# Designs tried in a protein design chat: VH-VL binders against Uncharacterized protein 5. Part 8

Target 1, 153 residues: Uncharacterized protein 5, of Haliotis asinina (Donkey's ear abalone) (Ass's ear abalone) (p86728)
Amino acid sequence: SNLQCKIAGGGELIPIRTPEYRAWVPLGEVGLNVSDSKVLIFAARSCFGAHILLQNNAEDFKNAVYEIVIGGMKNTRSGIRQCVGCKFDEWVKDKALNCRFFNYFWISWCGDEVWVGHGYRPPHNRILRYKYENQPVINAASVRSESDTYWAL
Short names: E, the ipSAE of ESMFold2; O, the ipSAE of OpenDDE; V2, 0.75 times the mean of E and O plus 0.25 times the DockQ between their complexes.

## First folded at step 4 (VH-VL; framework fv_ebrasodebart)

Design t12
Fold by ESMFold2-Fast, scan of step 4:
Structure t12 (fold): chain C 153 residues (1-153), chain A 120 residues (1-120), chain B 108 residues (1-108)
Amino acid sequence: as target 1 above (153 residues)
Amino acid sequence: QIQLVQSGAEVKKPGASVKVSCKASGYTFTSYGISWVRQAPGQGLEWMGWISAYNGNTNYAQKLQGRVTMTTDTSTSTAYMELRSLRSDDTAVYYCAREGYSDSWYFDYWGQGTLVTVSS
Amino acid sequence: QAVLTQPPSVSVSPGQTASITCSGDALPKQYAYWYQQKPGQSPVLVMYEDSERPSGIPERFSASNSGNTATLTISGTQAMDEADYYCQSADSSGTYVVFGGGTKLTVL
């Protein structure tokens, strides 16, 4: 909704891989700093379970601002939650990911809501939105996955 | 066939340390976390903490912070839990358990348990 | 400091419906999970994410989570269902795993 919000990533610049594991990979450690951004654009090739953590502190993986799950539960849902592993505050049935091809996604925290969508043109194709009362500042992001996942950031 | 096999029973005196092992097979060890859960005789389940088999990151229960250390050996697909400064109320069956296959936290496979007895 | 409260015991006659409750302040925001434990055995996952059933668990097992209370329901209860049942969730921050105190189910 606001064209002045700074974008991190782009979906074709930085390739990384997360195998099937629960450990977080900080995006700052692979060359993508989101500290002054309000939008993240990325691509993922995965059978299921691509997780993005939006953090106030880059070293805090437990007290996150948001965990965004793309293609959770064997690629049957996507959702937004205010903690790792807790109930979704907002979720939809969606087969978001593909084992054989990269799909693009965007996440926006520009303004007073977090929005998630398909593609590389926010705010187009929004699938999720949530308003967090007194949202903390987002200074870092990390990724992990439940299946072998290839990312383009 | 997924399996978690734990080391045998231990008897320790108060103030000693115990180290329990959990050998995983039938899946990619580094793809899942391992939690440790204990159960005192006739009592309920108590979570002790979690370790990533990928990078060794840990998260310990507050009550045990400073007394417990969890480690992994990827070359043998084995997780370890060491508990120090043992007290009589540490007498329990200690379980290792694999984190589930989901975008949430649950335990889908459990070891057979290791009885640790702390007595004089 | 998070606590999950279960009744210590529940008794039902064979063929009747058993209901085991689990109450805690974090349950409106945290998933509930359920485990069955028979004497001398390791716990077995019977329900995950409030209401999902693992492969191999009989259809007579179901569960829900509403408000501050999660409930495990066993319809047509059989003698083989006698066991201790534990609910599990997390503290309000999602940082620490918490188990309920357990409920002994007796069928007779």
Scores: ipSAE 0.317, ipTM 0.743, lowest interface PAE 2.8, mean pLDDT 87

Design t16
Fold by ESMFold2-Fast, scan of step 4:
Structure t16 (fold): chain C 153 residues (1-153), chain A 120 residues (1-120), chain B 108 residues (1-108)
Amino acid sequence: as target 1 above (153 residues)
Amino acid sequence: QIQLVQSGAEVKKPGASVKVSCKASGYTFTSYGISWVRQAPGQGLEWMGWISAYNGYTNYAQKLQGRVTMTTDTSTSTAYMELRSLRSDDTAVYYCAREGYSSGWYFDYWGQGTLVTVSS
Amino acid sequence: QAVLTQPPSVSVSPGQTASITCSGDALPKQYAYWYQQKPGQSPVLVMYEDSERPSGIPERFSASNSGNTATLTISGTQAMDEADYYCQSADSSGDYVVFGGGTKLTVL
């Protein structure tokens, strides 16, 4: 990620909750506009499975640019994929989430790669990086989770 | 408990249409997609398509494009699959199944099946 | 068109390990899932996302997905495991669901 790129969120602004297997929650509908941003910083409290969808169009949940999974497979892996629910294009062993405490994460799509990291100081603690040739413009983001998840956006 | 309950067996003539229903209970209907899968007598499983109960987006198997329509009624938590221009080789048991998207494309709960017989 | 290839039948004696394979070009990029179907019944999910087991499925069921081949393994096979088994994945685009042709497991 790049510090010159506009940041959305911060992990202190907007509290939302996604119960297990809830439908995608567009961030624009809860007051967080990412259309002019290149970095998202957020916090999540969850036992497992926090999903962030980066979209060209806020209403298209199937042909999204990226699905980023934090603490998938029962909080054992985090990964990036170019389709919802397929195998990860990149993943790492990662016990990212905590049932009792909020952990901070950042996602950057600034430049020609998508990067994911722990904490609130991009580009520190990067865990994932993926390059998409001819990447569509990312204008929207949505969240969903596999377990009862509390977000701070 | 989670259940998908389908409408009863139907007998149709070639050229007719059939509409099968699938009533969901025990979960938030709009949080999950519904897929339709059929099985001809003595044959394997064949995926027909998917519908989002959240926004009504559909994705149909290429072979069935143009003669299948999937819909939902959120007020009754019911999914529907209509197949038109029926042929004898459409004789099959038709299943609805709940499909989760965040955990990949899989079917964790299935309806009991609806036998559709197409004969002259 | 995407195809998942399974052997049509597998036979084992009670207590032996059964192995059912599923091969397809999309499997390096797409998850594999497994369903058990007994005569006159709906399919039941027995394994998901390559190697995960749903609640209520016995521990003797396990699975893997490596290269272009997914494998369902049933250790200590019991008479009650006799059924048709179907693998399922997606095509290379991830947009269409694909089922294998099914494998009839006979326990004799």
Scores: ipSAE 0.053, ipTM 0.658, lowest interface PAE 5.6, mean pLDDT 87

Design t17
Fold by ESMFold2-Fast, scan of step 4:
Structure t17 (fold): chain C 153 residues (1-153), chain A 120 residues (1-120), chain B 108 residues (1-108)
Amino acid sequence: as target 1 above (153 residues)
Amino acid sequence: QIQLVQSGAEVKKPGASVKVSCKASGYTFTSYGISWVRQAPGQGLEWMGWISAYRGNTNYAQKLQGRVTMTTDTSTSTAYMELRSLRSDDTAVYYCAREGYSSGWYFDYWGQGTLVTVSS
Amino acid sequence: QAVLTQPPSVSVSPGQTASITCSGDALPKQYAYWYQQKPGQSPVLVMYEDSERPSGIPERFSASNSGNTATLTISGTQAMDEADYYCQSADSSGDYVVFGGGTKLTVL
């Protein structure tokens, strides 16, 4: 919502767990409001399949702006798509996740492009980018995973 | 091993309701969703809806909204599908199926099926 | 209101290659999945996410998804492969599961 590409969360990471695929955990439910932000930095400990949904409306999981998948296809790919569970619009080979240790990631939707990278220093270590002409306003985000996943968001 | 075991066959009159159970074993029940799929005699597969075993969220096929309810009991690792206001064209084998581990709608393990016959 | 279209039947001789097609408007954007069902039995997943094969499924099974058409290919077809085959995808929204009408594969 402002041109300074504000980072969500104000500096403290919130711990959550997602054990089941298809069950979205809205970040608003765990106290993280992304509506005035354009960057999300998070960590995940997972064997595979960490999913982040960027939404116009927190109650609408159907008409997502983006689904970002970190370590999908059994921790072999990361990708961006404009729909839930559909084919990737952009993807890269990426063994992004680790079963035993937290890895950091960032997602930026500053402007009309979405960028994804490794680490906690955007825009460093960018791995994915996708341009969405006239990108809808992102007001909410949700997470889910394909395997038992521990998050710091 | 991974197994889904369904309740036995049922015969119902039009207007009645039926509740089919699906007991899961061999995996962490709350880590996978359960879908219900039915098949009328000699016909193809028809998806009815899905439930999260973790959060209880549901998504039902549009044609069945208002007549179907899906629930889970985590303490017994059991999913349930209740269909109300039964009609003769609801006669079918009803399957529960576990959602796969990857992105997208697919089912890696299926129950043995429950025949529900609706007749006057 | 069918979303996925399959031929009702395909016939092959043992050892021949069988091809079963599945056509639908959502397939350019949605993954295709394939199930085998033998009489009196539950469906069995044979291919997922367009072209991936589950552990335990013979290598003679392969699949693709290009344009509006997904294809299941069974090479060196055997009598045990005789079954009904269903393709499955999601509708354009990704929220609803859609099955094809099924194809009866006869091996004679």
Scores: ipSAE 0.279, ipTM 0.752, lowest interface PAE 3.8, mean pLDDT 87

Design t18
Fold by ESMFold2-Fast, scan of step 4:
Structure t18 (fold): chain C 153 residues (1-153), chain A 120 residues (1-120), chain B 108 residues (1-108)
Amino acid sequence: as target 1 above (153 residues)
Amino acid sequence: QIQLVQSGAEVKKPGASVKVSCKASGYTFTNYGISWVRQAPGQGLEWMGWISAYNGNTDYAQKLQGRVTMTTDTSTSTAYMELRSLRSDDTAVYYCAREGYSSGWYFDYWGQGTLVTVSS
Amino acid sequence: QAVLTQPPSVSVSPGQTASITCSGDALPKQYAYWYQQKPGQSPVLVMYEDSERPSGIPERFSASNSGNTATLTISGTQAMDEADYYCQSADSSGEYVVFGGGTKLTVL
């Protein structure tokens, strides 16, 4: 595999939970370091609103490189934005999440654009892509959710 | 029931400091951020800053950056806002508000407000 | 410094539709939120993320955000709706919360 597109983690998914409107949970604090990675594969069980933050600085939760929202707007849209909590720069109509079952997703920031897709086989089933010229280095990632969410990261 | 209860009115002289408290109940305190918003008499709302009850991270309005400090005490589910070097134009009702983070930032529950009067 | 501009006052007769506008350069890229404040009371969230209504807010409240203008609409306006209404968004950088100047709604 090309080291430049390294998948985060050791191949075993780490279970965590984020309750509704919880502050960001840094992935580094739960044992997942993304600083040398370019791809994140994960699963989520949630009624709506699974957020992934891609950060230049692990301590900066407001001025992140990207916020990726899976199943936002009451599980009707997924999108990418260059700012936390602003309108999407790119979005798609997508009932991505399920209250009762885990669904798999992947996020890739390999190269000069970010890609998001369904499943566990990047780059298959891509739903979103966005190009950020002179993208800051992504050294950390965090998660939070709008509703009670179970993750496998 | 979700409730934010603030400390009582304060009267201060110019140059003094004031520390307003906001006690939360009815929800898990550490799951939500707290913002502080003030309102001068007869004027509109002005955002002062935000604090995470989860990790203590803060973000302050640019014009208040050197004068305001926000803290939390998770053992008492209380948020605090301290404003230093008070001026007469700091006279306002100060509100704490619970800031949920959804697809965007908003304030769903507000404290009753604390009147701070700065007068020589 | 980012600015959200609201008309200072709007007047309607009972049962008529009130429209309160909020304009600003950041609104094409930032969500709008709306708060109601009655005299001596704390603000109450009445609309969020441009057009969503919180639980407990009457269906006669609706909102939109198009171009650089967000609009709060109150259908069948009642005397109990008399209040100051504030829009809220973020500046163009997304770093700071910004409130509009407020609109006094009079029902007479």
Scores: ipSAE 0.073, ipTM 0.681, lowest interface PAE 5.5, mean pLDDT 87

Design t24
Fold by ESMFold2-Fast, scan of step 4:
Structure t24 (fold): chain C 153 residues (1-153), chain A 119 residues (1-119), chain B 108 residues (1-108)
Amino acid sequence: as target 1 above (153 residues)
Amino acid sequence: QIQLVQSGAEVKKPGASVKVSCKASGYTFTSYGISWVRQAPGQGLEWMGWISAYNGNTNYAQKLQGRVTMTTDTSTSTAYMELRSLRSDDTAVYYCAREGYSSGWFDYWGQGTLVTVSS
Amino acid sequence: QAVLTQPPSVSVSPGQTASITCSGDALPKQYAYWYQQKPGQSPVLVMYEDSERPSGIPERFSASNSGNTATLTISGTQAMDEADYYCQSADSSGTYVVFGGGTKLTVL
């Protein structure tokens, strides 16, 4: 892909905390608008279970375009799925998160695939990719976690 | 040590309501959801619904919508399930079980509460 | 309504391999989980996410999920494995939990 894709996050760090299991926190409500972006860079400090929801409609948390899970199953797996809470369409064994330190991650929906990687330099250290035929437009993103999680976006 | 400890057995008449408690210990209560699963005598497992221990959001089985209410008290790490308008076919052992949001499986179960509905 | 179908009973001799199936239309897209329940006891998770084994569960337990059928396999079956086994998954939307009807494993 030769597309130039706008990055959200990573530049002006917006601190968010999702203390353990909570309702989705829309990124737009905490000052990060992803509607014109195709890449999200963020950092998380968490023991396990950091969830990122990519949405067509900001008010729809059930029928999202993707749910991306970082460090799911007690920090043993990361994966991509086309629905909330369903079987992963792609996953890898991945001890992605750390209870004591922030780790950086990026998610790209630039082009016709969704990519996920470690670090703050997309497309370096990609761990996951998935192609969704006729992917809906992604206009919003939300975060949730299974454990006490600090986010920097 | 992770434990879910439920309230004791109940005997109710048809039309009454029952409220079962489930006290969690050994983990951070608000990190997990609590599902309720029942089992009629000699029958299989039936999922009743789920509650978030943090924000109280619920999702109930369609069959029980309108008769069941699930709540939590985060100060005591306790989940509750109230079933109203009891019928004889509500006689069952009622379990609470810990369910992670992304895991979709029940790793710890309460000991069960027998609810008998008889005239 | 989503349904998971299990055989009501399976019998096996000690030391032989037992296989318990669980069939449902959502299984190609949803994870399968397995629980063991002995009389008067709460269910115990024995397999999760199709093929993963929790710590503390013997290595003779394994599982798979292919097409519309999930299978729990117990190699070298022992008398202590006699129990009811339930599969669990979700409906096609991933919203509602669904249990299979259960299989009574008899080891004789």
Scores: ipSAE 0.022, ipTM 0.637, lowest interface PAE 7.0, mean pLDDT 86

Design t8
Fold by ESMFold2-Fast, scan of step 4:
Structure t8 (fold): chain C 153 residues (1-153), chain A 120 residues (1-120), chain B 108 residues (1-108)
Amino acid sequence: as target 1 above (153 residues)
Amino acid sequence: QIQLVQSGAEVKKPGASVKVSCKASGYTFTSYGISWVRQAPGQGLEWMGWISAYNGNTNYAQKLQGRVTMTTDTSTSTAYMELRSLRSDDTAVYYCAREGYSSGWPFDYWGQGTLVTVSS
Amino acid sequence: QAVLTQPPSVSVSPGQTASITCSGDALPKQYAYWYQQKPGQSPVLVMYEDSERPSGIPERFSASNSGNTATLTISGTQAMDEADYYCQSADSSGTYVVFGGGTKLTVL
């Protein structure tokens, strides 16, 4: 067992929907607290643009620690950035999402790196990694999408 | 239909304050932020700051910190921008504009503008 | 202090290609956005995130961002395109919004 890399939730998956709008949905407000966690496993059904925000301060949506984009640019790339809406610090070509069925993803911020992968078995199928020296503590997370998206978190 | 409708023109003396309103309709108000941008006569666009309609968090332009306050009233889907200690060089058309939380700073819908004239 | 530099004016004949540049030190890291403003009217978003076109904007509008320079290109320029064009980005930290000084496009 590795208690340093706790998975958020650890129990029942929480279904939420982010329709075609840009508002962040704080995961704490829908019953998922990530403050003691280092790994998030989730599923999304979406045509494109599933965004996950990792935050030091739950009330700060602009100066987050990371914005992680799954299937951005009309489902053509996924990436990591240290600012909301700026150019990616790391990205990969990735047709990650599907309009018709759920795909699983995981995000890990355990240790000195943030990692992102496909599936529900971290660290398998990693697609992105980024080192953030002196990474701020991640106390909260929020989700948002570019298109109508169904989540299981 | 998405619209941002601003309050009417104001004439103020130097040292006064002005409060401009921006009423949103046609979308979920709390899903988007509102930026304020001004334009002096014959001049370019100048960003003043941003407010989250979701939680009220603000971010103000450096040169306006201490003089500007942005607020929202979710019950009326209205954003406000108050500028204090007015100077003649604050004469401008003041715009509110909708912007997203996560796609950077695209200002996709704009109010019609409010002319604020500061003269002695 | 972040600055975005645009030429003050560009003139083209109808049907020609107009190119409007926007230069700034933050552009390698930050996205560029473009707005069209006609006299007495509010700005209209014509390009976002370097090269994306909003629904309803004609296909003759395109844009790029490379190195320190973003470029708005209008092919087959029409009289209706006559306007002031503003680029916009953010400072290097992404904290503050910055507008270029604007370019007056004249279609003669």
Scores: ipSAE 0.159, ipTM 0.706, lowest interface PAE 4.5, mean pLDDT 87

Design u12 (from e3 with heavy chain E99D G100L Y106E E107F)
Fold by ESMFold2-Fast, scan of step 4:
Structure u12 (fold): chain C 153 residues (1-153), chain A 120 residues (1-120), chain B 108 residues (1-108)
Amino acid sequence: as target 1 above (153 residues)
Amino acid sequence: QIQLVQSGAEVKKPGASVKVSCKASGYTFTSYGISWVRQAPGQGLEWMGWISAYNGNTNYAQKLQGRVTMTTDTSTSTAYMELRSLRSDDTAVYYCARDLYSSGWEFDYWGQGTLVTVSS
Amino acid sequence: QAVLTQPPSVSVSPGQTASITCSGDALPKQYAYWYQQKPGQSPVLVMYEDSERPSGIPERFSASNSGNTATLTISGTQAMDEADYYCQSADSSGTYVVFGGGTKLTVL
């Protein structure tokens, strides 16, 4: 299950800020390598639009990627898509983010599914599950946001 | 104030090249993409391609692959589009547009356009 | 051949509702965007992500995207709304931008 898969990071969480719509911030550039991991746990304080990109290669932001959007559509939906900027392949009504407080989230790509949930206890509080046809090769991850966002990764 | 200001009109002969500039101001240039869109006289809009001001990655429309090159100069916040081997049917107004690229292809600010006339 | 199909023209009387359609096979999966272009001017974004309205665009503009058809609706149409309207989306892969052929809106 997802509890047996390696969680990214070690030690203190890394603070990152994306103050407005920005180019992708590769997690490897800020000291978080996900290449040997299958689960990411993070926190975000944001009014809306926290984007996480799972990538085959750190320099490829469009091909062979999975984009997870937390609190998209002005903090009304969270979803998963197999390309950046496409319609969601799967989404759920979800007022996930908060302008004033950090909320925790987890993403798992352990096995042949991408799972997303609230909190810091995967696989609890799962809100999204997307089964992909081919096993993804995830070696990198990046973050971006549509509004001023503070992250702990 | 967000603004995209393009270079002036040009007249070229068939077979020549043209390079149009687009100078951005009022925002962090490297945080957005720039798309190029052209419009032949009395015709519709046609997308030519996109460039990231962050890392210079490009994506060109299939029919223009091999004839178009897009570049940026971050020191001057300027994007460039060069079209080679010009034909009469390349006569058009060429626009640059800022691409939010958040939930799809969204062009929120456009340059004033540059008329390129290709004639013998 | 255009991937996004719009009627070439639509006519309405002042104060009436105008409806402009945009049809394409990628619209069930890809977002639709709408641009207004007046003669001699650059396009202006009037609707984004199917149904969202940018700041500064009047509330009488609305839009939807359902099945293979996106629709721009202008309620209480005014003379100032006379323009060409373009829908825009992407191909099914999301890689290439596609514009509709444009619709000339006449208010008479």
Scores: ipSAE 0.134, ipTM 0.698, lowest interface PAE 4.6, mean pLDDT 86

## First folded at step 8 (VH-VL; framework fv_ebrasodebart)

Design z3 (at its last look DockQ between E and O 0.64; V2 from the best seeds 0.00; counts 0 for: pae O 4.5 > 2)
Fold by OpenDDE, look of step 8:
Structure z3 (fold): chain C 153 residues (1-153), chain A 122 residues (1-122), chain B 108 residues (1-108)
Amino acid sequence: as target 1 above (153 residues)
Amino acid sequence: QIQLVQSGAEVKKPGASVKVSCKASGYTFTDYGISWVRQAPGQGLEWMGWISAYKGNTNYAQKLQGRVTMTTDTSTSTAYMELRSLRSDDTAVYYCARDLYDFWSGYEFDYWGQGTLVTVSS
Amino acid sequence: QAVLTQPPSVSVSPGQTASITCSGDALPKQYAYWYQQKPGQSPVLVMYEDSERPSGIPERFSASNSGNTATLTISGTQAMDEADYYCQAWDSSTDYVVFGGGTKLTVL
């Protein structure tokens, strides 16, 4: 159960801004470490294209474990994929983001599945699931966006 | 309605340069990129490169590196493609296309110019 | 660099189903796009993200992906469908766009 895993984020808000696309901001740089957690809770104010990268190595952005895209395709879809720019392994129609307001999300990688949901209460409001073939080791996470995005973690 | 209107046909000698223009209308020019694709007579489509109308950054096909320059003028919503050191195998119809780049799916071209024939002959 | 391979030509009678394949090692991971080009005209996007149709494209056009092969299918092929068809993908490693060699569809 996702509730059995340690949670990163969702406490004190750490503000992050990603104004430019293709620029990853490691969460570790702002003092948020996910190495001991398997759930990430965060908020985003964005028009479209909020990207979360789950990494084995904080310095490796090419061989990431998973990339979660929230509000992709101009805020019409959300999905999860195993590599940057690849086909999505799972996706849904989803208008997840808001240009004016912060919306909350959670990502979990407990057990043998990755879950993504709306809100700040895992495992409620689940929208995506992907079962790994092998247990991934996630030690870091990074964020970027396709539009000017404000994050709170 | 969205339109890309290109400049007229060109006839050039080997070694010369050609600069093709592509005027965009019907959308916010800086919200998208422009890709250039050429097609030799009776041949397939060949991607030449793209330019971001917002950032101005470019990416050119490897075989054209050093010979091609793509630019934009945001004040006129016009993209330009210059090809230098022309040779006979550069004879082709050159197309500009609105470049939709999305982290979700990569690049696709939803609107195309009418094409510009560039003939290189001695 | 990624390569996309298409058959040079496909022929069908009116009303039959035409299938145009596009093979490439990158296709299991990258989305395929399809373009239609009629003689003397510019290419037109007919399918994107493997199986999505732009507005105005008839429902008889469909696309699928299996393994390293993308397929454009035209059911109930009409004379007006006679054209060259190109598949296209994006190579994330090089950030290059790649086109297939094109397939001439003849409606007999």
Scores: ipSAE 0.029, ipTM 0.665, lowest interface PAE 4.5, mean pLDDT 90
Fold by ESMFold2, look of step 8:
Structure z3 (fold): chain C 153 residues (1-153), chain A 122 residues (1-122), chain B 108 residues (1-108)
Amino acid sequence: as target 1 above (153 residues)
Amino acid sequence: QIQLVQSGAEVKKPGASVKVSCKASGYTFTDYGISWVRQAPGQGLEWMGWISAYKGNTNYAQKLQGRVTMTTDTSTSTAYMELRSLRSDDTAVYYCARDLYDFWSGYEFDYWGQGTLVTVSS
Amino acid sequence: QAVLTQPPSVSVSPGQTASITCSGDALPKQYAYWYQQKPGQSPVLVMYEDSERPSGIPERFSASNSGNTATLTISGTQAMDEADYYCQAWDSSTDYVVFGGGTKLTVL
């Protein structure tokens, strides 16, 4: 039931709002350091299109990244892809988000795979799993959204 | 049934403007975008730009920046494309298309209008 | 910006298999879409997301996207399939649409 890898954060939750169709918000810029961690647990309240970018460094938004999209395709799919805006390597049908309520999610890059799940107890409720041959070391993360989104990280 | 019905053919002089309308029916207009695509005689398809009917966000092809304006009127479920400072090489059939644009997979044009011929001649 | 290259024309005999290619550096990372346009008509979506067929498109239409090349395949080609065919992809770095130049399919 318990991932052996370190979970990011552990202090007070960091509230973030991402207006639709805006630039990435680097989590390090708002005080959340993921460089010593392998798991991110968070909540989001959103109609659709919550995007999380796992990055080799905070300034790389194109290369050496993984993008996780929760509630893409107007809240009908979630997926993992190895660059911003490229074809998904793994995806599922998923009505993950809610316009009125926060839902919890988790992302793990522990070991040589990226996992995504619902809830706040990884590895339970895993919905996505993908192994990359050249997984970069993840030192940063960023968020943005397709619709107006409230995050708690 | 989903339909996109465009305004009729136009003949314009160089330097004029043209505004083509695209009236949508059979679906919730604000749930989708509209792309505009033109086709010069005997040539291929050229994407002009996209507008979201939800928020009015636009994305214009670089070649047309500064000359094109796309708008919508949600009360009439109608999209408009205005092309200014017309030149003879703007002579083309102008299509509107319903666009399933998404950050997931990009652009997809599932229903097209009948096309509007715009002729630019002296 | 990205470019998609198609042969200008392809000819096949009725009943044979037609293959229309679309090449570009974006294709390993992007979905390909295919449109059919008959003379004097609007384009019609015939394949989406690399290999998916819309409702109402005959099973003889199929498509794939591998490496730098997407391919539209029409088996048992009929005279009514004579048309121009366009591939399309997303250039996600610019957020622009890229169309191929089009291929005229002739059924002799």
Scores: ipSAE 0.426, ipTM 0.808, lowest interface PAE 2.8, mean pLDDT 91
ESMFold2 (binder alone), look of step 8: mean pLDDT 93; pTM 0.952

